VH-VL binders against Protein BCP1 (BCP1). Designs and how they scored, part 13

Target 1, 247 residues: Protein BCP1 (BCP1), of Saccharomyces cerevisiae (q06338)
Amino acid sequence: ENEEEQNGEEEIVNIDFDFFGGNPEVDFHALKNLLRQLFGPQESTRIQLSSLADLILGSPTTTIKTDGKESDPYCFLSFVDFKANHLSDYVKYLQKVDMRLSTFFKTMIDSGNKNCALVLSERLINMPPEVVPPLYKITLEDVATALGDDKHYDFYIIVTRKYEVNFDTDDDTDSGKRNKNKDERSKKRVKADEVDYFHEEDRFFEKYAKIHFESEAKKGVISSYMILDHEGLVKSIDELETEISTW
Short names: E, the ipSAE of ESMFold2; O, the ipSAE of OpenDDE; V2, 0.75 times the mean of E and O plus 0.25 times the DockQ between their complexes.

## First folded at step 4 (VH-VL)

Design w6 (from g4 with heavy chain V99G P100E D101Y Y102S E103S W104G L105W G106Y A107P I110Y; framework fv_dargistotug)
Fold by ESMFold2-Fast, scan of step 4:
Structure w6 (fold): chain C 247 residues (1-247), chain A 121 residues (1-121), chain B 106 residues (1-106)
Amino acid sequence: as target 1 above (247 residues)
Amino acid sequence: QVQLVQSGSELKKPGASVKVSCKASGYTFTDYAMNWVRQAPGQGLEWMGWINTYTGNPTYAQGFTGRFVFSLDTSVSTAYLQISSLKAEDTAVYYCARGEYSSGWYPFDYWGQGTLVTVSS
Amino acid sequence: DIQLTQSPSFLSASVGDRVTITCRASQGISSYLAWYQQKPGKAPKLLIYAASTLQSGVPSRFSGSGSGTEFTLTISSLQPEDFATYYCQQYNSYPTFGGGTKVEIK
């Protein structure tokens, strides 16, 4: 049946969001769904997502829900301790993604004093960005509690995703114009290599990243990997909060 | 065309060891996990565990830790199952099967032909 | 671990019959259930995954339904080549198989 679609944005702004810790009895499957969204179908087959969800639930984690602690989360953020989990499937996955990550991990293992967190976060597409600064602040407080003595990690490994901006990839957007090198290129009409963010906070993370690299695009989606120090993480969230205040 | 080809049948004495191979072709070996499934004569299917072919990390089902070892050689797209200190109850057909269960994307869509391991008195 | 109870264990049916096999999980598994067909002396073949999605190349007479803890495999019009043992399998957590249903065509 054909039906007109209505913009649901007005309904979303009337929803009350609450923050909760991870709930192993309820959140496991919802976390796996969010992780599938974060990594995409191809990368998800290279990761033991069930084990990763268990790591998240055993780590400082905050979820956002609308119907109380027993409902499904719309969003999560987790800081997974690297050294405690350096033999995990997820770390082995990251070591194979890029030599920069494996080199960095060796540096962390060789260091007696420096600590690193694996940062995982994803949310449903219509979540308002205003929830992000409090999400990070609450979870970082939980990290300080877990580490003791107002401690924090020295470094954070952020895995996220971006997308290629396309002008109707399957449509002839060239109109009457001739495409240069058409015979030597795939059926791609968009000439710009422009990318955009699923998560607004990522533009600030990129600004302060000490290491940043990206995968090749797969069906228009790019995996993005960043390593930030603590100062960079805090500045990123502060700048996001400032920008949101101007909206 | 995806194929999983296993090594031939084995007849072993109790206490011996056996190593079963499973050679994959027709796809990128490291894009899918490899599972091991056992079937004793006249019995049903029993999942033994899996190995993440990208990371090399094995996961064993309860009851298959210790004597059972999953490994791989990615240069030849081959997964291995080694069973040490063989017992009579290890007599079974052992299957390798392609799948990525933890994310829920792919159940076991392609299977090897099976390797019969017989442990005789 | 999640236990799957499959019923019946044995089934005799005539060509053209509608056959239904049930699979019950000890806890909720959403739609993460697959059905396999195993013919004598052969490896299992995937028929259905995600509870109701038919694998490419599988005849349309096979269908799956259910969610949560109760699932069914239906063969709408049994054919001679459908002689086999059928297994359900969950993959919501560490995989487990049902006990199997042996279908004999009479």
Scores: ipSAE 0.333, ipTM 0.694, lowest interface PAE 3.4, mean pLDDT 86

Design w8 (from g4 with light chain N92Y Y94W; framework fv_dargistotug)
Fold by ESMFold2-Fast, scan of step 4:
Parts: structure tokens; C-alpha cells; sequence
Structure w8 (fold): chain C 247 residues (1-247), chain A 121 residues (1-121), chain B 106 residues (1-106)
């Protein structure tokens, strides 16, 4: 075949995002990278990410790709069954994070008739939020297929991250580093006055969460943990979709 | 300074058990996974598995699931490898090694000095 | 179950020589490859991670290259302290090591 002789700059490219199921032959390493991003460098060392990636690939999972099903995913969403995996490394991690999670998990085990999913989702920076409602709807359909007859989980454990807007260790761009009253250099200090979201859907998840707690900020990043019931999850996604439709 | 210090060499008879220790210092023990790697005399390196130092959950490579137990004592920043029902083919130097954070992924940046376990009658 | 094949298994070289060691993976592993140096009776020492990133404190004469299935460790000017066995290791999936390359003095 003829190879392209000229390499011009792309003018305008509309990227087609396609949805695929988890691909055990291809997705493993990309999922580990997305999980490192989701948890951040410190928390990711406390989780066996290879084991977690295997759980994801064995669970209802949707990925988003641009170059067909054999390419690397830019985004994923997975619902990992809690009871089937309650002895997993990830569940042990969550139990140690906070007493509320360990108490809740004990309640799920003791109930017999309630079920719970561990929700894992991350995407590359600058992925459009418009992909999120279809991502959740498609994956929830796969969950209904797995559980049978349009069934769903009673509860969902969502782990995400957000950031402090004012986090800055140094004032590197300040051309006026001298204070008229002082010769000493000033450094910016971390302030917890303003927080923002990496994922737009998290605003709605927080609104409908039955339980929500956060870690202390570490280098400007905060880990956020939420427990939603099914109605809350559905409402969150529907409200996000409504908001997106106004953009 | 970041360091992993292992217990001394052991000479055991077949059927005995051995417990090797690996004491960490100079870093937050629970922030890094601890791995075990063995090397039989004159042979190459063989990964045995790891333990999550935050949760205590061990993961074993195929072939190391029966007689091998990884455990921790986080109060003294120490990881342990126990081998039960020792066989002659267990003769090897056993290393503990940590996996650094996301920047290095799964490379082993700090290693213990090794513990020689000799199994003979 | 990713297999790593190192080539050669043994080489003889002189101080000042450029030494090249190859590591081939049975499937694509992107850049998730590390190189280690092991001297007799000592623990392995990490030289390179992410295929080409030099570990802090390692001399600049060591370099790594490659991605996918073929990787190379190069020592640009062999020193007396460099006579050792070198191992590659992948961490794309469950960790596996190559068989090692012993570098001995001529």
C-alpha cells in the first residue's frame, strides 16, 4: 500500500468516541494507568492495582475508545459486585479508609438480601462530559443483564477525587516578589477555601449521596467517598444529562 | 535513609518451617507494596508475589500458593515470609523488595540484602 | 505469563567497551520494563525503569531504550565495577524477569 507522503497539520478533527465492553486481551495496562490517576500517587500504592484491574475486566465494564476495540481506552466505568469480591484487596483497602465503610460493608454481608456495587470510573483529561450519561446507561444495562430481568444494585460505592483551587506551593510567576515593606521572598500557602471537581457528575453524586466523606487534602488533592442508593445514582445521571443539554 | 534489612541465614531440615523477616526504615511502611523474590543457587530471579502493606492482603504468584505465607507487623514496619514443610528445592536466597509509587509502576527500587535459606538433611 | 528473553546470556568485554544487552517480550508491554544490576553475593540494584528512565544515583553511562517488545540496555564505556549480571523485568502485568546476562572481563 501507498504510504502518506505529506504530513500536514490536522485542521479540525471531530473525534468519534465508541463504546466497548472490557477487553481482557488489550485493556489491562490502560486500566491500571487510569486507576493510578483516579486514586492518585499516594493512595494508588495502598491498592493492588493489577488485582483491581482484573476485577474490573471480570465485571460489567464499558470503555470508550477512538481507534476500535483493540486500541487503548480513554475512559472506563465498571460495577464490581461487592459480595462476590468482599475478600478482595480493594474491599480491604476501603474497610481501612473509614469506619463508615467497614460498618456499611458488614451490614451488606449480614443482610442477605441487599446488594452493593463498587463503582470505578476514570477518564483522560479533556474527555467531554457528554460521554458520561450514555456511559452509565450502557453499563447499567449490562448490570441488569448480569443480575437478570432489569435488576439493579441497592447501593453503589463511589470513590473519586477533587482538588483545592488555591493550592500553590510557590509564587513562581510573581514578578513582584519583593514586598515594599520586606525584602524576604513570600511563598503562597495552601488554602482550603475553594474546591472544584475533576468529574462533573460528582456534583450530583454528592447531592444524592446517603453517606459522603472526604480525606484531608494531600498536595491539593482530596479523596471523596460516597454511598448512593439506586434512585440517587439514576437521578444524578439524569440531572447531569439535563444540564449538558443546556450547554 | 530508605532501607530494608532482612534476618540472617537459616539452615533447616526437610519438613521444618522458616520465617524470614524484612524490616523497613526511612519511609512510611504502608505507602509501598512489599514484594518477595527468590533466587536459587546459580539461577535467575523469580517473583513470588507481594503483600499490600496498607491492607495486609497477600497475592501469590502461581506455584507459591500452598506452603508460602506473606504477613506483616505494621507496628514495627516489618514484613514476613513463612515457608512450611520445607523441601530441598526451596533452597534459595529470598529477597524482599518494595514497589515505588506510580512514577515507577512495578519496578523494585529498594531491595533487602537477602536471606539464604538452605534445606538439607 | 509474559516471557522475557535476554540476549546474549553471556558476554566478555574490556574496560572502555560499549556493551549492549537485549530483552524481548513475548507480547507488547509498552514501556513497562526495568533493568537491574546484580553483583555476586549482593541484592539486585535498580538501574532503569519505564524502559529509559535512569534511577537516581546511577551513572549516566547506563541507558535504556525500546518499547513494545524489544528493549536494550547500553553501557557506553564499561568500568571495572560494571562486571555483573544484568536482568530485565516487566511490570505491564504480573512481574517476570529475563534469564539474565552475565558481563565478564575479557
Amino acid sequence: as target 1 above (247 residues)
Amino acid sequence: QVQLVQSGSELKKPGASVKVSCKASGYTFTDYAMNWVRQAPGQGLEWMGWINTYTGNPTYAQGFTGRFVFSLDTSVSTAYLQISSLKAEDTAVYYCARVPDYEWLGAFDIWGQGTLVTVSS
Amino acid sequence: DIQLTQSPSFLSASVGDRVTITCRASQGISSYLAWYQQKPGKAPKLLIYAASTLQSGVPSRFSGSGSGTEFTLTISSLQPEDFATYYCQQYYSWPTFGGGTKVEIK
Scores: ipSAE 0.082, ipTM 0.651, lowest interface PAE 5.9, mean pLDDT 85

## First folded at step 5 (VH-VL; framework fv_cixutumumab)

Design a1 (at its last look DockQ between E and O 0.68; V2 from the best seeds 0.00; counts 0 for: pae O 2.2 > 2)
Fold by OpenDDE, look of step 5:
Structure a1 (fold): chain C 247 residues (1-247), chain A 123 residues (1-123), chain B 108 residues (1-108)
Amino acid sequence: as target 1 above (247 residues)
Amino acid sequence: EVQLVQSGAEVKKPGSSVKVSCKASGGTFSDYAISWVRQAPGQGLEWMGVIIPIFGTANYAQKFQGRVTITADKSTSTAYMELSSLRSEDTAVYYCAREETYGYDSGSYMDVWGKGTTVTVSS
Amino acid sequence: SSELTQDPAVSVALGQTVRITCQGDSLRSYYATWYQQKPGQAPILVIYGKNNRPSGIPDRFSGSSSGNTASLTITGAQAEDEADYYCNSRDSSGYHVVFGGGTKLTVL
């Protein structure tokens, strides 16, 4: 809709972000939508999203809302216990992604001394990254409460995505006259497909990841998988927070 | 180009142990999984186990559980497979292989193989 | 333990098409990987995933899957294709890798 440029006073709508625990009665549908966004249309068909949403809502989860506790969340972060849910559809999905993950899972089950959280997080595209540090801090506190004795997970598995930046310089700029002569050797400009992050925090997670691997790009989207230890996760969040403070 | 160089042939007595090494060159060793596969004379391929070098965590086939130990030294980019309580049936060529994945749609595959190490168990 | 089964031997005339099949319950959940092995050599990856071919593998090699089966197809078999072919996959648990028994391909 050609909204006419009425010069009206850009009412700066101050949006307040509030943090809430996951609510199975309210957040289920919105959570599923965010999960579809997280995994994309193709991967979403390989995951039982309803079951995953239930799993998330039964786990330490923090949501961000703008219209009160009864509204749909615009963001969520969840730490799903791997051992408790090792037979879940989501874990089976992850096992199929990479043998390293499968091997890691098996080792976690067999050793019994270490624990792992499956990290799921997604937000609407316009959500500011400033909400991410408090989101993780709050959720980590909830985990500590859930595990008891201020305990934390040893490892975190993060599933995220990156995108390819197609520099299609549609230089349709008509600028006319410059001189024809230079040998158009078709330098196949290796379109240096620049990869960028959907989530800024992933830059920091990747930096401290023990393992990081990516899928092939599908329709310009790259699936990214990381395993972090607790120290790495904390450092990532701290550095992100520091970076944000410089903005 | 990534290469896996394995240790030389071994001759062992029954009841003894053998340790085979697999050194990776030309790539980042720590980011991959290393699988061990053996092949008895005239027989098929048999998966023994896999290790993630960065974690030092290994997973074993049930058949070899308790008898095989797979380790890795990140500093030397070398994986090891130790098989104990050797039997004549353990006579085989033992291979290390790098296991790669390209995500859910591509699955897992072993794209780089060592040349194999012959282990002979004889009285 | 999820087993993969293969025919022990198949033959193909030079220039003809041959299909090697692998069967197992785990193939319902996981893709098969195919390896070629010639006498005295290490296995070589030929097909993985849905139908992925590594660099250096001829385009006459292709992979397919249906139900609990996976197949390697060689379209226009060459003399150099005579080898043992192994399928592998994860087992039903997803934690272990299993190989088929192998198929000896003879090119006539």
Scores: ipSAE 0.601, ipTM 0.815, lowest interface PAE 0.9, mean pLDDT 89
Fold by ESMFold2, look of step 5:
Structure a1 (fold): chain C 247 residues (1-247), chain A 123 residues (1-123), chain B 108 residues (1-108)
Amino acid sequence: as target 1 above (247 residues)
Amino acid sequence: EVQLVQSGAEVKKPGSSVKVSCKASGGTFSDYAISWVRQAPGQGLEWMGVIIPIFGTANYAQKFQGRVTITADKSTSTAYMELSSLRSEDTAVYYCAREETYGYDSGSYMDVWGKGTTVTVSS
Amino acid sequence: SSELTQDPAVSVALGQTVRITCQGDSLRSYYATWYQQKPGQAPILVIYGKNNRPSGIPDRFSGSSSGNTASLTITGAQAEDEADYYCNSRDSSGYHVVFGGGTKLTVL
């Protein structure tokens, strides 16, 4: 089911794209819908999406629209400041996902000079990956302006999603059949060639991630979590742009 | 599979420092989170702090803030815990343990433990 | 409250069922993990998550949780089950690890 919905659909290659900042008067509900798509039905129940959409609209954010600035965005990228929002529902969600995120966040709180951004990005199926490099470049410039003195974040927390190409069905045998939760060792059973990307940029983010971990597959969908430093983020986007130029 | 090998017993005088090592084998050390837990004679387990070796950053229990330093050396796959200004009350077995996560809402999940390092502080 | 509370001691007759309890407000947010420790040894993992049992742990060990309380149950207690049992989790902030005070189990 996920393969049918994610790829093989039509693409409108020659749509004119307009880039805008986040618009609190217009974008709230469209951002919630994009967040619902990004997190999927399971993770969405664990996050207050209205609160997260408000954080996005108060942060350096770029949207892409096709029908002028008053229309709904088809794509967004946002960098939400961690220290300013460390008590937010979204940070509480991330703490519950993995203790390494909790430990990392605590070190940012205790740091006098280091900070990270919570990165959120999603796009509708018909948005091509060619929009991603300019999307990041524009939004990172906005970050530099917001932080002042051409500063950037030291680290970036990226949450995204992947899918199983040949996910297990009823004829697959779990390693444990004793009515217990799967342990974390089962997560490493998924072969690399059985997993593919909703977001092509994630191939490059994973290459440079300092920490990368994934949830167990749930109905063929895998949540993916990454921490990158600034150098890794920039290299990822530069390499994506180079790869795109060969298409 | 994964094993944590700790340094040997230490006898120290009050006011000195001790540095305990914890060498990891198996898995990828950079991806670990390593906790330090101590246990005084006849007492319970007490968490001291945790490090993520790839970042080299540590988080400490409030009780030990200012006296404990937790570090890691990725080239040797070794974590260290140094406790300064030792007192007789610091006499304990000091464990390192790997912290892991088994899903959403995971608490602390220390799946691999070192055998412990006995530190005795006496005059 | 970030503190986890355990009774310091409990007894069970050989072959009978015993439950060891761990209470704390943070258990509403984070699962508890249970460890067994015998004299002179490092703790070993017994139960993680709600009721996951590592390989090598007898099936007489089980876990449960409700509200702010987690429990470790041993059915058909054996002499070798005599040990100290600790629960642990995170505090309410999610940043720190906390242990219960431990429960000494005596098998009569």
Scores: ipSAE 0.688, ipTM 0.858, lowest interface PAE 1.5, mean pLDDT 86
ESMFold2 (binder alone), look of step 5: mean pLDDT 88; pTM 0.925
ESMFold2, look of step 7: ipSAE 0.589; ipTM 0.814
ESMFold2 (binder alone), look of step 7: mean pLDDT 89; pTM 0.932
OpenDDE, look of step 7: ipSAE 0.404; ipTM 0.759

## First folded at step 7 (VH-VL; framework fv_cixutumumab)

Design b1 (from a1 with heavy chain S108Y; at its last look DockQ between E and O 0.20; V2 from the best seeds 0.00; counts 0 for: pae O 4.5 > 2, unsure alone 74.2 < 75, placed apart)
Fold by OpenDDE, look of step 7:
Structure b1 (fold): chain C 247 residues (1-247), chain A 123 residues (1-123), chain B 108 residues (1-108)
Amino acid sequence: as target 1 above (247 residues)
Amino acid sequence: EVQLVQSGAEVKKPGSSVKVSCKASGGTFSDYAISWVRQAPGQGLEWMGVIIPIFGTANYAQKFQGRVTITADKSTSTAYMELSSLRSEDTAVYYCAREETYGYDSGYYMDVWGKGTTVTVSS
Amino acid sequence: SSELTQDPAVSVALGQTVRITCQGDSLRSYYATWYQQKPGQAPILVIYGKNNRPSGIPDRFSGSSSGNTASLTITGAQAEDEADYYCNSRDSSGYHVVFGGGTKLTVL
């Protein structure tokens, strides 16, 4: 995929996005940075990011790079096996987030016949959403290979973020006229806070999520958690792809 | 407004089983966890277990493991708690409650409760 | 199993402030939730998280936590506040829910 950036007068710069498997020797630091972005400054302090990065790099992971395989990734998607990593710091973190998650994890362990992937994905803000469908498709293929017999996970846990958009009605009525007497009826501007998505794909994930819950907004950021089944995940990606095609 | 409507009072003999129902109305049943809590006469609240209806999987308190079964029917938005091998000590009011949590700083809470079902175990 | 402990009974004069405390190891990791229960009624959520009040709960109710303790404070106790109060939290594993033994509040 190519992104065209117009620098200055007439010069179009084309950026090529290439897909690579996770590389433990190259991607570690960049992944940590992206994870900091994913969880934000507060939650990042509650997670061992180094251990999580190692976990990711030991799992089916696809990265997107713009300057060859030896460069830092600007995007990643990983499917981390829950059962294999149920004692990890990251799972412990998730267990503390919500009882629904902790209960889900417990039942997954006890049942033994279902499997779950912990989905982690992040990208730089300027990355186009067009990269997301192929990212998931490629990674799912890798998972099928890793699991053998074209198997897939039954469930996916997605952690993501949303943000509040403050519609500051900038009444820039800077009209200069000094007239004194206007009654300060403090129109309590009901700041209609609109919630928006950092990742467009999350709109579709939410639509097909079996469980979806969000945290309270902290500094304008909302943590969002979803559990999808395999069918829901596939449908989400397909619909995203379809929407992208209309752009 | 979400409400939880429980089945009526039960009188049971020792050794028998009881199945209490909890029907959710006025909201989405599938997105929540349902906990069961009991209270013996003059005693405190005791958590029994929780189910996630969408998955049909439940987690139980150790005390009731092997004797309690929590199920859910998504089509009817109804959760069930079955307690077997009943004893006199199982005489209590049994509550279902909707379980919610926010992120790390919000904690866990049960915001909607049923009115309770009285189960009396007597010879 | 991580247990939560509460005083079985406390008293407060009308209009005065009372603090009900819950103690347990799991409270180091999880917030306490507080429920009010009156005779013959189901429990009602009054405080959850750091200090969140559901709609309909008076502002005289507040929550706090420190170390392995959580507290419910009623500032300016009213006659209608006479009830049993239960703290609740996850156990240390995070997989189970535990209740305190309850505190009977008498308003004098």
Scores: ipSAE 0.028, ipTM 0.615, lowest interface PAE 4.5, mean pLDDT 87
Fold by ESMFold2, look of step 7:
Structure b1 (fold): chain C 247 residues (1-247), chain A 123 residues (1-123), chain B 108 residues (1-108)
Amino acid sequence: as target 1 above (247 residues)
Amino acid sequence: EVQLVQSGAEVKKPGSSVKVSCKASGGTFSDYAISWVRQAPGQGLEWMGVIIPIFGTANYAQKFQGRVTITADKSTSTAYMELSSLRSEDTAVYYCAREETYGYDSGYYMDVWGKGTTVTVSS
Amino acid sequence: SSELTQDPAVSVALGQTVRITCQGDSLRSYYATWYQQKPGQAPILVIYGKNNRPSGIPDRFSGSSSGNTASLTITGAQAEDEADYYCNSRDSSGYHVVFGGGTKLTVL
């Protein structure tokens, strides 16, 4: 919460990130903007973002702010209950993304004691990945309270994004190859070496995902979708925290 | 290349249970949905429920709620359907089938079928 | 609840065209799938999606839909086409499988 001087030099500022619950009176428009960023320009037009922001604000949600509780969040994480919201616009969107999601939801809808959470998280570029482990730990505690002590979701649907590194873009003044080469296929621009993460935590989620699929790149953005079980989610966050400790 | 091999015919008394197996071979088991469909003599097809083994989750038709349990064992690539409190009206051929979808406004479809398991409930 | 309704029986003369219909409100949202079943055998898939034929299904089989009605059309019917035909689709929720009652096709 409090800023501290570490080096004794006037130009270094330590900024505290404060964690808050979702605030329906304050956070609605900032959440919509973060959702537009999360889904990118193509997918965001296929989702009623106002409806989704309302679902988030009615769910276990943690925000991160730097200017007090009345300011806009720079980061959020939410767990939206699937069964309570299975007829929502967002679930309809997810059913259309990949048929495996449609079939998965089919097995959840009438299952006795199993349920899943729709996981939504996004942050501004300047937010460091170090915020992610406490963000998940705090929000999972809120989930346990909402579901009842010792309860958690059985599965988690994680939607995120990656970006494509343009291999045709020339940073060297000697190269004249800014134009697309007729002999080069577009698939070279989608190789794994030409894709990078917005969210470092996704490297760990992918390791434990039972299902992972991605969209084609559109204007440099790749949508990424994962299904994890609870063990996989917890292991992912624990391993991320361990990796961060070595930074 | 995927084949579904079902267990053999069963004769059961009313009030008992039956467990039919469906072993997948020649393909990926965990990623596919396995549906169970039955057909009474001279009658049409009736969907009972589905499981997706990679998730270990099942969904049941409302008619069979409380009487049917569908499970899967990934290590043996085998799905199971157990029907309890059997009645003479449960006499049928029980099929397992691989269930998929094709596009966002398609129906579910079953592209690979087992040969069926005849269950007779009498006496 | 989406109930799928089929006529119980239809006949066609050898070499002629026949249409087997399937009606239900959920067909406005989801395509029908079609199966052929001969006595003592498991069903086989003949049409899925909008109008896709699995490998090995003759070109004379096609599917179509309009409003709440889906149709299986057999052009130039053959004696081997004599069978029961079932449609299926999703229910109104989109989550459950529903079958029609079946249509017995007789080739004269």
Scores: ipSAE 0.302, ipTM 0.668, lowest interface PAE 3.5, mean pLDDT 84
ESMFold2 (binder alone), look of step 7: mean pLDDT 88; pTM 0.921

